Miniprotein binders against p81326. Designs and how they scored, part 53

Target 1, 226 residues: p81326
Amino acid sequence: MLHFGGFIMEINHISKILEKEREEYIRNKVEEYLKQGFSKDDAVNKANQSWRTYIGHRIQDVIYNLLKKFLKDSGLKVTTDKALNNRNLPEELDKVKRLIAINYGEYLFLPDADVIVYKVENNDIKIIAIISVKNSFRERRFETTYWKLKLKESPVTSHIKVFLATPDKDNEISYKCPNGKPKKMRIILEYELDGIYFLKEDFEETEKAKHFGKIVEDIIEISKKL

## First folded at step 17 (miniprotein)

Design md11
Fold by ESMFold2, fold request of step 18:
Structure md11 (fold): chain B 226 residues (1-226), chain A 85 residues (1-85)
Amino acid sequence: as target 1 above (226 residues)
Amino acid sequence: GSPEEEYRRLIEKAKKLIEKAKEALKELGDPELEKFAEQLIEFAEYLIRLAEEYLEEGKPKFAIEWLELAVRFLQMALELARKES
């Protein structure tokens, strides 16, 4: 318990360390785009877009490695939607892919999931959870809830927990009623999703809105029920 | 000293902490705490590899940040091992 709290607080440093890169990254990218012939305004816009992609990949990589290390001794495996879109897919991952795919008539699509947690028992694969990693909510604000609703439509996927992990640096979903007024995005995300896990200290904690460090224990407990 | 000198001091500290934590775990009588401490060490080793990536990219200031975080996880692992022994 005491050490559990220390773990939670140290994990919040991950997003802080990554954010320290932003100013230098953007400065270097602006110079790079200017050398390519873009206007100042275009270079700045492209540099900010580049940063969002870069920071998103870094956060996803750290979360993937964290879950992989802390879940493996509980018999849980971790993969990514990128790995599942590979052309040369091993049979185990091919089955994981088919177990989470959404049917749109002639087409099958994976939900937008950055990290997928599953277990294997006697060649039986059970999907436990998907984790969507969002650095910001400027576009596709309710994307994760859409995928939760789609997964609920089938008895073979309705058990899959859908989590959101975010630093939420700009406080877009950190509080339900900031300044006394309800924040629609936070309220709907919390209602529809199975959990929101914050990579920071300052947010309104609820049964579904927790410190990211709690996600390991939560996933393990869910896996025992399946 | 230089960022490179600071990195070298921190990596040596991290290596010593890994050895101390692994040795202390041999006498830990709680399997759950032992498992958790081993996971902390393994995650710290990942963070050290991430720091090395930054160093290879010519970003020693940020490499130090990741290495300092790795040291904190290693200190936590050692702290867990000592409380039960």
Scores: ipSAE 0.809, ipTM 0.917, lowest interface PAE 0.7, mean pLDDT 88
Fold by ESMFold2, fold request of step 18:
Structure md11 (fold): chain B 226 residues (1-226), chain A 85 residues (1-85)
Amino acid sequence: as target 1 above (226 residues)
Amino acid sequence: GSPEEEYRRLIEKAKKLIEKAKEALKELGDPELEKFAEQLIEFAEYLIRLAEEYLEEGKPKFAIEWLELAVRFLQMALELARKES
């Protein structure tokens, strides 16, 4: 469809719009931390950390709402890790939580899954995919791959697709190295994950590395096979 | 004009585009295309609510950016409806 291309291109504006906020956000946060008595260096570091958290949550909210709107008419439902952590959980969401939880003996943990796509069929819940939203690859570069590997360890979760969504503003995984080979982090992420979806125009496209706008079609296709 | 004046012009434009797109979709004979156009409108309505959040926070310049994106999705929905009608 001709408009799939237009849809994909307009989605790339989401991260561009959010990035325009950065300068004012950081300036305001630096001033706030200086007034709290932090040194200039500490205030800047805290402001940048605050920005990374803020922008991550904003991207996550937009992705959640996009998927909710574009998947609804395909019989697919969307929730978030925040919703699953609420104390008064509806029965349906309690089942979703239990279907993605990983057992560590005395402890039960949810994977680091920002957005969860599932369907309800004949009163059964089937988890289709989880989407991890990463604005940058600061410290936990491979946490999404760890959770994919843990999900693969059980037959009840091994079918769950694990996707990474990222604007990759610092080009940490977008392009090949000067020697013509993909960056090590990109190789590992692409190998282990079911897909990487970029919220930007330019990057090395592959079968698993696509524009974010393609994720809707991919999820719908996967859901038809489950 | 001022950011507040520009926001008011854009919100009225978005409202008119929603009305036009929904009316045009009544004549669309492709169920899958109609569904996609409705999804574009619904996502644009979310973006309008996001823009309103920024406006309430005293950030009209960023609110305008989100509203402009909403308008682009609404124009896409209208263009889809016109090609099939």
Scores: ipSAE 0.814, ipTM 0.920, lowest interface PAE 0.7, mean pLDDT 88
Fold by ESMFold2, look of step 17:
Structure md11 (fold): chain B 226 residues (1-226), chain A 85 residues (1-85)
Amino acid sequence: as target 1 above (226 residues)
Amino acid sequence: GSPEEEYRRLIEKAKKLIEKAKEALKELGDPELEKFAEQLIEFAEYLIRLAEEYLEEGKPKFAIEWLELAVRFLQMALELARKES
């Protein structure tokens, strides 16, 4: 009980730890770009873009490893979009890839699915959930909702839960009405997605907007109903 | 005092906590609690590997932060292993 609260609170430290290295990372990258001949303004912009990519990968890796460890004993398996883009896919992962692909006529595309949770029963694979990991919403703000809507269009994929995981450090979606005015991004994301999981303490908690540490229980419960 | 000395102290503490928690789990009679404690240990071991990556990159200050988080998960696992209900 209090111990489970401790689990949730300690998970929220992940993004805090990563943010502590931001200043040094950006400073080192600016120096690197200046040595390459970029102007100071260009070097700063490139360093900030580099940081966003770096922290996004780190958050995704931690989330992947967390889910892998805590879902294993419930018969659930976890993979990533990076693993699915490997040229030499094991048969199991090739099936996972096929089961989340979206048909655009002649073309098949994967949704923005950073982490994928699935189960295997008698060599049959059932996709449980897709987690999109977003560090910021400056670009592609509603990409995750687009993919949820596309997955809903087919009976083969309509059962797949689509979750968003984010530290949301800049409070872009943390509150529904942060100054008495509805926050469009938060309202639409919460309406369309199956859940938003925050890697921090301070946000407006709802039935769909939760602490990230709750995602394990939610996924396990969903898997039992499928 | 140095970051390297602090890391060494914390990694020794983490290793002792892992052994204590694993030993305590042998006496635990609650299968669901045992599962959760083992998951906490496995995740802490991942965090220790992440800390090692930072240390190898010459970032001992940040490696300490990850190792401190790992220690907290290990302490949680040990606490669970010592509560038999």
Scores: ipSAE 0.794, ipTM 0.913, lowest interface PAE 0.8, mean pLDDT 88
Fold by OpenDDE base, fold request of step 18:
Structure md11 (fold): chain B 226 residues (1-226), chain A 85 residues (1-85)
Amino acid sequence: as target 1 above (226 residues)
Amino acid sequence: GSPEEEYRRLIEKAKKLIEKAKEALKELGDPELEKFAEQLIEFAEYLIRLAEEYLEEGKPKFAIEWLELAVRFLQMALELARKES
């Protein structure tokens, strides 16, 4: 049902709506930084950086809420790494936090996890998937891959699926070999991750590269096998 | 109309669609379609809240865009709810 053509099209509009803010946002931030005494060039650079942070959070929030609503009826719960960054967690979230933690010897650190999908069965927590949401790949291009590989190294976390969700507005990973030239980033991300989900229409579809509209069904299917 | 007037219009439209969709769901005999329609409604309700946040941030133009998206999701939910009736 999530394959409704209409649903797919509306998902694509999420990114489009968010991108409409860019011009106004940049203008306002440039003005702000100029007032703070920065040069024009510095103000523009800072504004662009601020935009990347802003838009990144916005799209992550939208995707989080989308997944939360569309997964709940399947008995699946969602949280975020941000929600886990608390000293006083409910027991359930404390268990979630521990079950996604990566061992670095003396320290445990959490992977970047914009969305964490889990189920509760008989008071036991099972982590199903981690979704990284990226608006663009200008920074930290392979960070999600790093976390996938780290999770794979432990029998505690090796079962956790790691997905990337992106509108890929700059077409950095939409195609594997555009014009006969391999796109390193697409190939590596698709190879290492469990799936890439696009919030757009213009991309090369494969078994692992799908439209975002399919992610809910895929997660539900995975959850049934765990 | 003004952005504020358009915002109010869309909010009222969304509210009416929510009610219509919920009523239509009562007559729907397909549990899977019912669930999906309910999910669409709930996501639309989130988008309405998001629009409110944008409005509070002084961005009524973008708030309207989110409301329009919410309305489209609600229309989809209503259409699904009516298919098996």
Scores: ipSAE 0.844, ipTM 0.930, lowest interface PAE 0.5, mean pLDDT 92
Fold by OpenDDE base, fold request of step 18:
Structure md11 (fold): chain B 226 residues (1-226), chain A 85 residues (1-85)
Amino acid sequence: as target 1 above (226 residues)
Amino acid sequence: GSPEEEYRRLIEKAKKLIEKAKEALKELGDPELEKFAEQLIEFAEYLIRLAEEYLEEGKPKFAIEWLELAVRFLQMALELARKES
């Protein structure tokens, strides 16, 4: 039901609306940095970096809230790694934090988890999925894959699905073999991750590469098997 | 009109749509469609709040874009609510 055409189209608009801010944002930040005494080149670079951070957070927040609203009636809860970065956590979130932690011997570290989907059954927490939201792939291209592989190494976390959600504006992973040339990043991400979900229309659909409109249904179905 | 006037117009439109959608949901006999329509409404309400944040940040043009998106989700919810009534 969630993947009907109208819903799909409106999901695509999320990224489009966010991208409309870019030009104005960059201009304003450049001006700000120039006033701070940076060179033009430095100001532009800093503005672009600031934009990447800004837009990344914005899209993550929208996706988080989308998933929160559309998963709640299925008894599924969502949180974020940021919400887990507190010294004093409610018991439920403390359990979530512990259940996604990766063991490095003397240390436990959390994977990057823009959205964490979990359920509470019989007072037990079950982690369903981690969703990485990437607006662009300029930095840390395979980080999500790394975390998936690390989660897979432990019986505690091996069941956790790891998904990537992206508008892929630069078409870095939209197609596997454009012009007959394999896109390494698409192929590896699709192979290693449990799914890639696109907030756009123009992409190569596969069993693992789907429109973002399908993610809610997929997560719900996964949750029923756990 | 001014961006502020357009913003106000869209807010009022959204509020009316929420009311209409919620009312239509009361008559809907399909629980699954009801849930989905409610989810659309709730997400639209989030988008309205997001628009408010943008307005507070001095970005009325982008606030309007979010409101328009919210309105479309509300229209979808209303349409779903009415189809099975």
Scores: ipSAE 0.843, ipTM 0.930, lowest interface PAE 0.5, mean pLDDT 92
Fold by OpenDDE base, fold request of step 18:
Structure md11 (fold): chain B 226 residues (1-226), chain A 85 residues (1-85)
Amino acid sequence: as target 1 above (226 residues)
Amino acid sequence: GSPEEEYRRLIEKAKKLIEKAKEALKELGDPELEKFAEQLIEFAEYLIRLAEEYLEEGKPKFAIEWLELAVRFLQMALELARKES
């Protein structure tokens, strides 16, 4: 129990460390955009947008590597949607790509998948889970839900669990009904997704809303049932 | 000291902790704890690489933060490895 507590606390530090870069990053980008001839207001807005992209990629990378290391010994593999965007994929990843593809009639598209967890058994690929990693919910708040619903529509992908991992720094989905007012986004995300995992301490825990420290165990358990 | 000096200090500390943790794991009888401790070490090694990337990007202050996190994970691994000894 004590070791798990320490692990949980250290996971929370990931977001804290990343957020420390913000002030310096914004300052540097504002200066860059001012030099490019943008107004101060435009420079600030562009810098903030750039930061959101930057920090989003950073946290996704850290979480990807975390899951990669902590799932490896369970025989589980991880990849990303970005890795699948290559023209020349090894056979294994080509199979993964095909097994997560969503049918739009004449076209197949991949869901947004920051982390894809799969296993290889007898040369067959089984997709276990897709994890969306979001630092903030300012844009595309229900995109992960959309992908979950689309995956559910096909018997090929309906078994794939879709999880959201977030530090929820702005407390947008940490509580269902703060001050008696329902948080629509929390309620919908929790209802539609298979789980929400928080990289923070201050949140309303439920059956589906857990600390990120539990995601590895949950994924392993799911993998045993698939 | 300078950020660069602190970075070097933490790298050396991390290396020593990795060696100590790996050694302690050899004596650990619980396979689950052993695996978890190994995973902590491997993740810490990733964080060390991440710190190196930050250093290469000219961000030694943030590199230090990642190294400190790596050290804490290594300390956890070592503590886990020692509890069953």
Scores: ipSAE 0.843, ipTM 0.930, lowest interface PAE 0.5, mean pLDDT 92

Design md2
Fold by OpenDDE base, last read:
Structure md2 (fold): chain B 226 residues (1-226), chain A 85 residues (1-85)
Amino acid sequence: as target 1 above (226 residues)
Amino acid sequence: GSPEEEYRRLIEKAKKLIEKAKEALKELGNPELEKRAEQLIEFAEYLIRLAEEYLEEGKPKFAIEWLELAVRFLQMALELARKES
């Protein structure tokens, strides 16, 4: 129990470290945009947009590497949608790409997949889970839900678990009904997705809403049933 | 000390912890605990590389924060590796 508690606390610290960069990053970007001739208001807005992109990529990379290391010994492999955008894919990754593709008739498109967990058995690929990593929900609030619903529509992809991982710093989805008022985003995401994992302590825990420290065990358990 | 001196101190601390944890793992008879400790070490090694990237980007303050996190993961690994000793 104590060891699990320590691990949980250190996971929470990942988001805290990343957020410490914000003030310095914004200041530097504002100065850069001012030098380019933008107004103060435009410079601030552009800096904030740049920060959202920057921090999003940083947290995704950390979570990817965490899952890669902690799932490796269970025979599970991890990749990303970015890795699958390469024209010259190894055979294994080409198979992964095809197994997560969504059919739109004349076209196939990939879901937004920050982390893709799969296993290889006798040269057969089984996709286990897709994890969307979101630092904030200011934009594209239900994108992950859309992809989950689309994956459910095909027998090829219907088994794939879709998880959301977030520090939810702005407390947009941490609670279902704060002060008796339903939070639509939390309720819908929890209903449609296979799980929500929080990189923080202050949230309403449910069967589907857990601390991120549980995601490795949950993925391993799912992989044993597939 | 300077941020550079603190960074160097933490790198040396991390290296020593990795060595201690790996040595303790040789004496550990529990395969599950061994795997968990190894996972923690490997993740800490990633964080050390991440800290190096931040240092190269001219952000020593944040590099130090990542190293401190790596050290804490290594301490956890060492504790696991010593549980049956």
Scores: ipSAE 0.848, ipTM 0.932, lowest interface PAE 0.5, mean pLDDT 92
Fold by ESMFold2, last read:
Structure md2 (fold): chain B 226 residues (1-226), chain A 85 residues (1-85)
Amino acid sequence: as target 1 above (226 residues)
Amino acid sequence: GSPEEEYRRLIEKAKKLIEKAKEALKELGNPELEKRAEQLIEFAEYLIRLAEEYLEEGKPKFAIEWLELAVRFLQMALELARKES
């Protein structure tokens, strides 16, 4: 549907615009923390942590709105982990929450799912995909892979596609074998996840690693199979 | 001029593009292309809202970046509404 190059190229500007804000944001936050009495080193660390939280929320909101606008005419609905954590959930969203929750004895946890795509057919809700949005890989953790594996363990959730969306500004997963050496994080993420969608131009494209602008058609195609 | 002046010029351009695209869609007889153009307009309208938030936060130079992106999506919508087979 939206496979033309102009759409794909313009979507890559989302992360570029947000990154332009980084320097000013961090400078202002460092100044704020210094006024609070933190050392320079502590202020810088806290400012960078604040930036990671801020930018993560911004990217998630943009992705949510993009998917909502481009998927609705295909009968697909979109929600977020923030919406699902609301105390007064509408019945529809309460069902969505229950359909992706993982039970750990006394506790219920949602997988690391920033954006959730689902459909409603004949009063039945079917979860199509969850998208984990990661701005960077400072910790280099495999959290998204863990949640994919947990979802695969139950017949209720095993069909759910798990995608990673990232600008990957630090190039931690952009290439499978940079300089001839396998990049563990990229290889494992690509192997285990259903797709990795890059919010930038410079990465190694594969069957599972794609420009973010391709995610709309991929989700629509998957929804037709369910 | 100032970033605020540039923002005002761009928002007027965006408003004109929305009007032109919606008018052109009334004359287009292709439901699939109409759907695509409407989706582009709706996303651009979200981006304009985002730009307004940045402006309200006192960040006009970043607001301009978002508004320029919105204009590009609106230009794509207008192209779809005018030149389709």
Scores: ipSAE 0.818, ipTM 0.919, lowest interface PAE 0.7, mean pLDDT 88
Fold by ESMFold2, last read:
Structure md2 (fold): chain B 226 residues (1-226), chain A 85 residues (1-85)
Amino acid sequence: as target 1 above (226 residues)
Amino acid sequence: GSPEEEYRRLIEKAKKLIEKAKEALKELGNPELEKRAEQLIEFAEYLIRLAEEYLEEGKPKFAIEWLELAVRFLQMALELARKES
């Protein structure tokens, strides 16, 4: 239902609007860092890093609010890694946190789970999916695939769908074989993850690589099978 | 005209679209379409709040971009609310 053309097209405007902020944001941050005594080169590098943090959090917040609004009437709840790291954690969210934690012997760590979708039935919590939101791909490009593989190791977490949501503005993973040459990052991410959802129009659509606007219906359908 | 004047025009348009969509929903006999239209309205209301944040930061041109997106979602909601299929 929500995959109709108008909804899908308008979703792609979210990342475009955010990107328009980049030039002004970086200019202001460079000025701020120069006043703090950094060299021009250092100020530019720090401003770009600040932008990457800012845009990543903003995209995540918009996606969180979108999913929360469109999933709630299907009995699905949405939370974030930020909420799960809060010191004043409600019992429900504490259970969500415990259900996605990965065991490394004596240590427990949360996967890269920017947004978490779950349902509650008779006080039982079922984790449906986690969505990693990536604006760009740099060091640790396969972090999300690592977490998917770790979740698969336990029968308690092996059902959890792991999705990647990205505008991929620099076309780092948009096509499997750009110019006839296999793109390693796209091939591995698509192979290992349960889905890649693009916040843009131009990409190679496959069974696992889809327009972001299709994620709501996919999550609802998955939840009916659990 | 000015970005501030354009923002005022768009926020009034958004408010009128919300009123129209909610009124049209009272006549819609399809519960699933009602849910979808209400979800579009709620997300548009979030986008309006986001636009207000940018306006408060003195960034009216970015606020306008978010508000225009909100208006488009509200137009989709109104379109669904007037559907009889």
Scores: ipSAE 0.813, ipTM 0.917, lowest interface PAE 0.7, mean pLDDT 88
Fold by OpenDDE base, fold request of step 18:
Structure md2 (fold): chain B 226 residues (1-226), chain A 85 residues (1-85)
Amino acid sequence: as target 1 above (226 residues)
Amino acid sequence: GSPEEEYRRLIEKAKKLIEKAKEALKELGNPELEKRAEQLIEFAEYLIRLAEEYLEEGKPKFAIEWLELAVRFLQMALELARKES
């Protein structure tokens, strides 16, 4: 059990460190867009959009590397949807890609998968989990839920656990019923997903809503049952 | 000191902690603790690389923040590695 109170606390710092860049990043991007001839308002809007993209990738990379390091000793491998977006894949990754693909009749598409956890046994690939990493929920609030539901529709993919990892900096899904009012997004995400993992302390913990520090153990446990 | 000096200081601190943790692991008789400590070390090493990227991007202040985090993970690794000692 990485019940190291210390480990949990340090995980929370990941988001805090990343958020410290925001002010400087926005300032620099605004200046850049002003130089390109945009109005101040347009420059600010574009800078904010750029920030969302930037910070999203940064946190995804950190979480990917965290999971990669902490799962490897359990015989589990990790990859990303980005790594699978290649015409020339190694056999192993080609199998992974095929095993997470969603059928749309004439087409197969991959779910959004910031982290894909799988194991290899006797040259067979078993997909364990997909983790979506979101810094904020301003856009595509239920996208992860959509992918979970789509994966559930096929016996090939129905066993794949889908998790959401987030610092939830804006407290959009940290509590189910703050002030007695149901938070639609929290309730739906918790209901539809296999788990929500928070990179923060201030949240309502449930069986499915946990601190991110528990995700490694949960994934390992799931892998033993598959 | 300058951000560059602080960065160098933290890098050296991290390197020393890695060495100490790895040495402590050699004497650790608990395979589970060994694995956990190694995982922490490897993640810290990633954070060090991340800090280097930030430095290359001209963001030494934030690079320092990542190194400080790496150091804390290494300290945790060392503590685990010394638990049965």
Scores: ipSAE 0.850, ipTM 0.933, lowest interface PAE 0.5, mean pLDDT 93
Fold by ESMFold2, fold request of step 18:
Structure md2 (fold): chain B 226 residues (1-226), chain A 85 residues (1-85)
Amino acid sequence: as target 1 above (226 residues)
Amino acid sequence: GSPEEEYRRLIEKAKKLIEKAKEALKELGNPELEKRAEQLIEFAEYLIRLAEEYLEEGKPKFAIEWLELAVRFLQMALELARKES
């Protein structure tokens, strides 16, 4: 693209806009819970929980819409974990669900796959990538790596690229060795995953750690090799 | 101006940019640039709907932020629509 750098720059504004909501959202929610009769400590905890749910849905929705719009003309389709959990799935989505499900004997579970990219070729479906969207790493730090390892266990799913998309506002994984000390979380995530895409400018860019704005072209390139 | 006045200014600007970009695309003659410009317009239209959602919830400050971002994507789309390779 003629303005590829401009596209990357504007994409990073998504997380900035969302983060601006945090202070007002938390303050308003604390007030709301206090009026409902909760203690201050309970109101704060509930407000923070509410924010985590809210921001997660917002980031995922924006990422889904971005990928849907920018991958459409490359013959690539995009769906979500929420869509795959709907009752009475269309045949196409039912096949997508089955192609990413992990078998635990008598149980089938979907991996942590907030957004799924796939293509249809000769009435067959090929899963290209799954994207896990994480705002924070305080809880469930390595869940995405677990699912990548499970997908690698079968030749049927081992080709699926597993990406992490994150604003990483608190710099939990932005650098490999901040202040000279290895950041275990960043090192393990980068080693095990196929890519980490940051919704901000300030991070250590590597072969696998990139600006989120590059994800469209990366997915298109991968799809041509499959 | 009020947040309502700023929102109205931005939404009218966005509407004009969409119209200009779509008209320019009719004569571009470059399929790759056309696809990219259309994708930028479609994503901007999503951002406009998101801004509308915030406005309807009484959050004009944040609605304006999303609308400003939509305008930036529309400006990129118009720039692509007016270029030749």
Scores: ipSAE 0.802, ipTM 0.914, lowest interface PAE 0.7, mean pLDDT 88
Fold by OpenDDE base, last read:
Structure md2 (fold): chain B 226 residues (1-226), chain A 85 residues (1-85)
Amino acid sequence: as target 1 above (226 residues)
Amino acid sequence: GSPEEEYRRLIEKAKKLIEKAKEALKELGNPELEKRAEQLIEFAEYLIRLAEEYLEEGKPKFAIEWLELAVRFLQMALELARKES
């Protein structure tokens, strides 16, 4: 129990460390864009946009590696949608790609999948979960929900759990009804997704909304039922 | 000290902790605790590599932050590895 608490606290530091880089990053990018001839306002806007992209990738990478290490001994493997965007995939990843693809009639498309958790049993691949990692919800607020709903429409993918992992730095979905006002995003995301996992301490915990420290155990438990 | 000196100090600390944790694991009779400790070590090793990347990018201050996190995970691993001793 004591080690679990420590682990949870250290997970929260991931986001804190990443956010410390923001000021320096923005300053450097603003300077860069000013040198390119942009106005001050444009430079600031572009720098902020660049930061969102940068920090998003950084947190996704850290979470990917965390899950990779902590799920390995349970016989679970992880990959990403980016890793699947290759013409020449290893057989295993090609199978993974096919098993998460969403049918649009003439076309197959992949859901947004920052982390894909799967297992290999008797040469068969079973997809366990897809984790979407979002640092903020400024753009594409319900995209993860869309993909979850699409995955549910096929018997091939309906079993796949879809989780959202976020530090929710702007407190957009940390509470359902702060000050008596419903947070639409929190309510919808919690309703439609299989779980929301927070990389922070201050949030409203529910059956589906939990600390990120619980995601490994939850995934392992799900994997045993498939 | 300079950020570079602090970075070097933390790297050495991390290396020593890895060695101690791995040594303690050899004496640990609990397979579950062993696995958990190993996972923490492996994740810490990733964080060390991440810190190295930041250092190479000319961001020693942030590299230090990642190393400090790695050290804390290694300390947790060592504590787990020593529980049955």
Scores: ipSAE 0.848, ipTM 0.932, lowest interface PAE 0.6, mean pLDDT 92

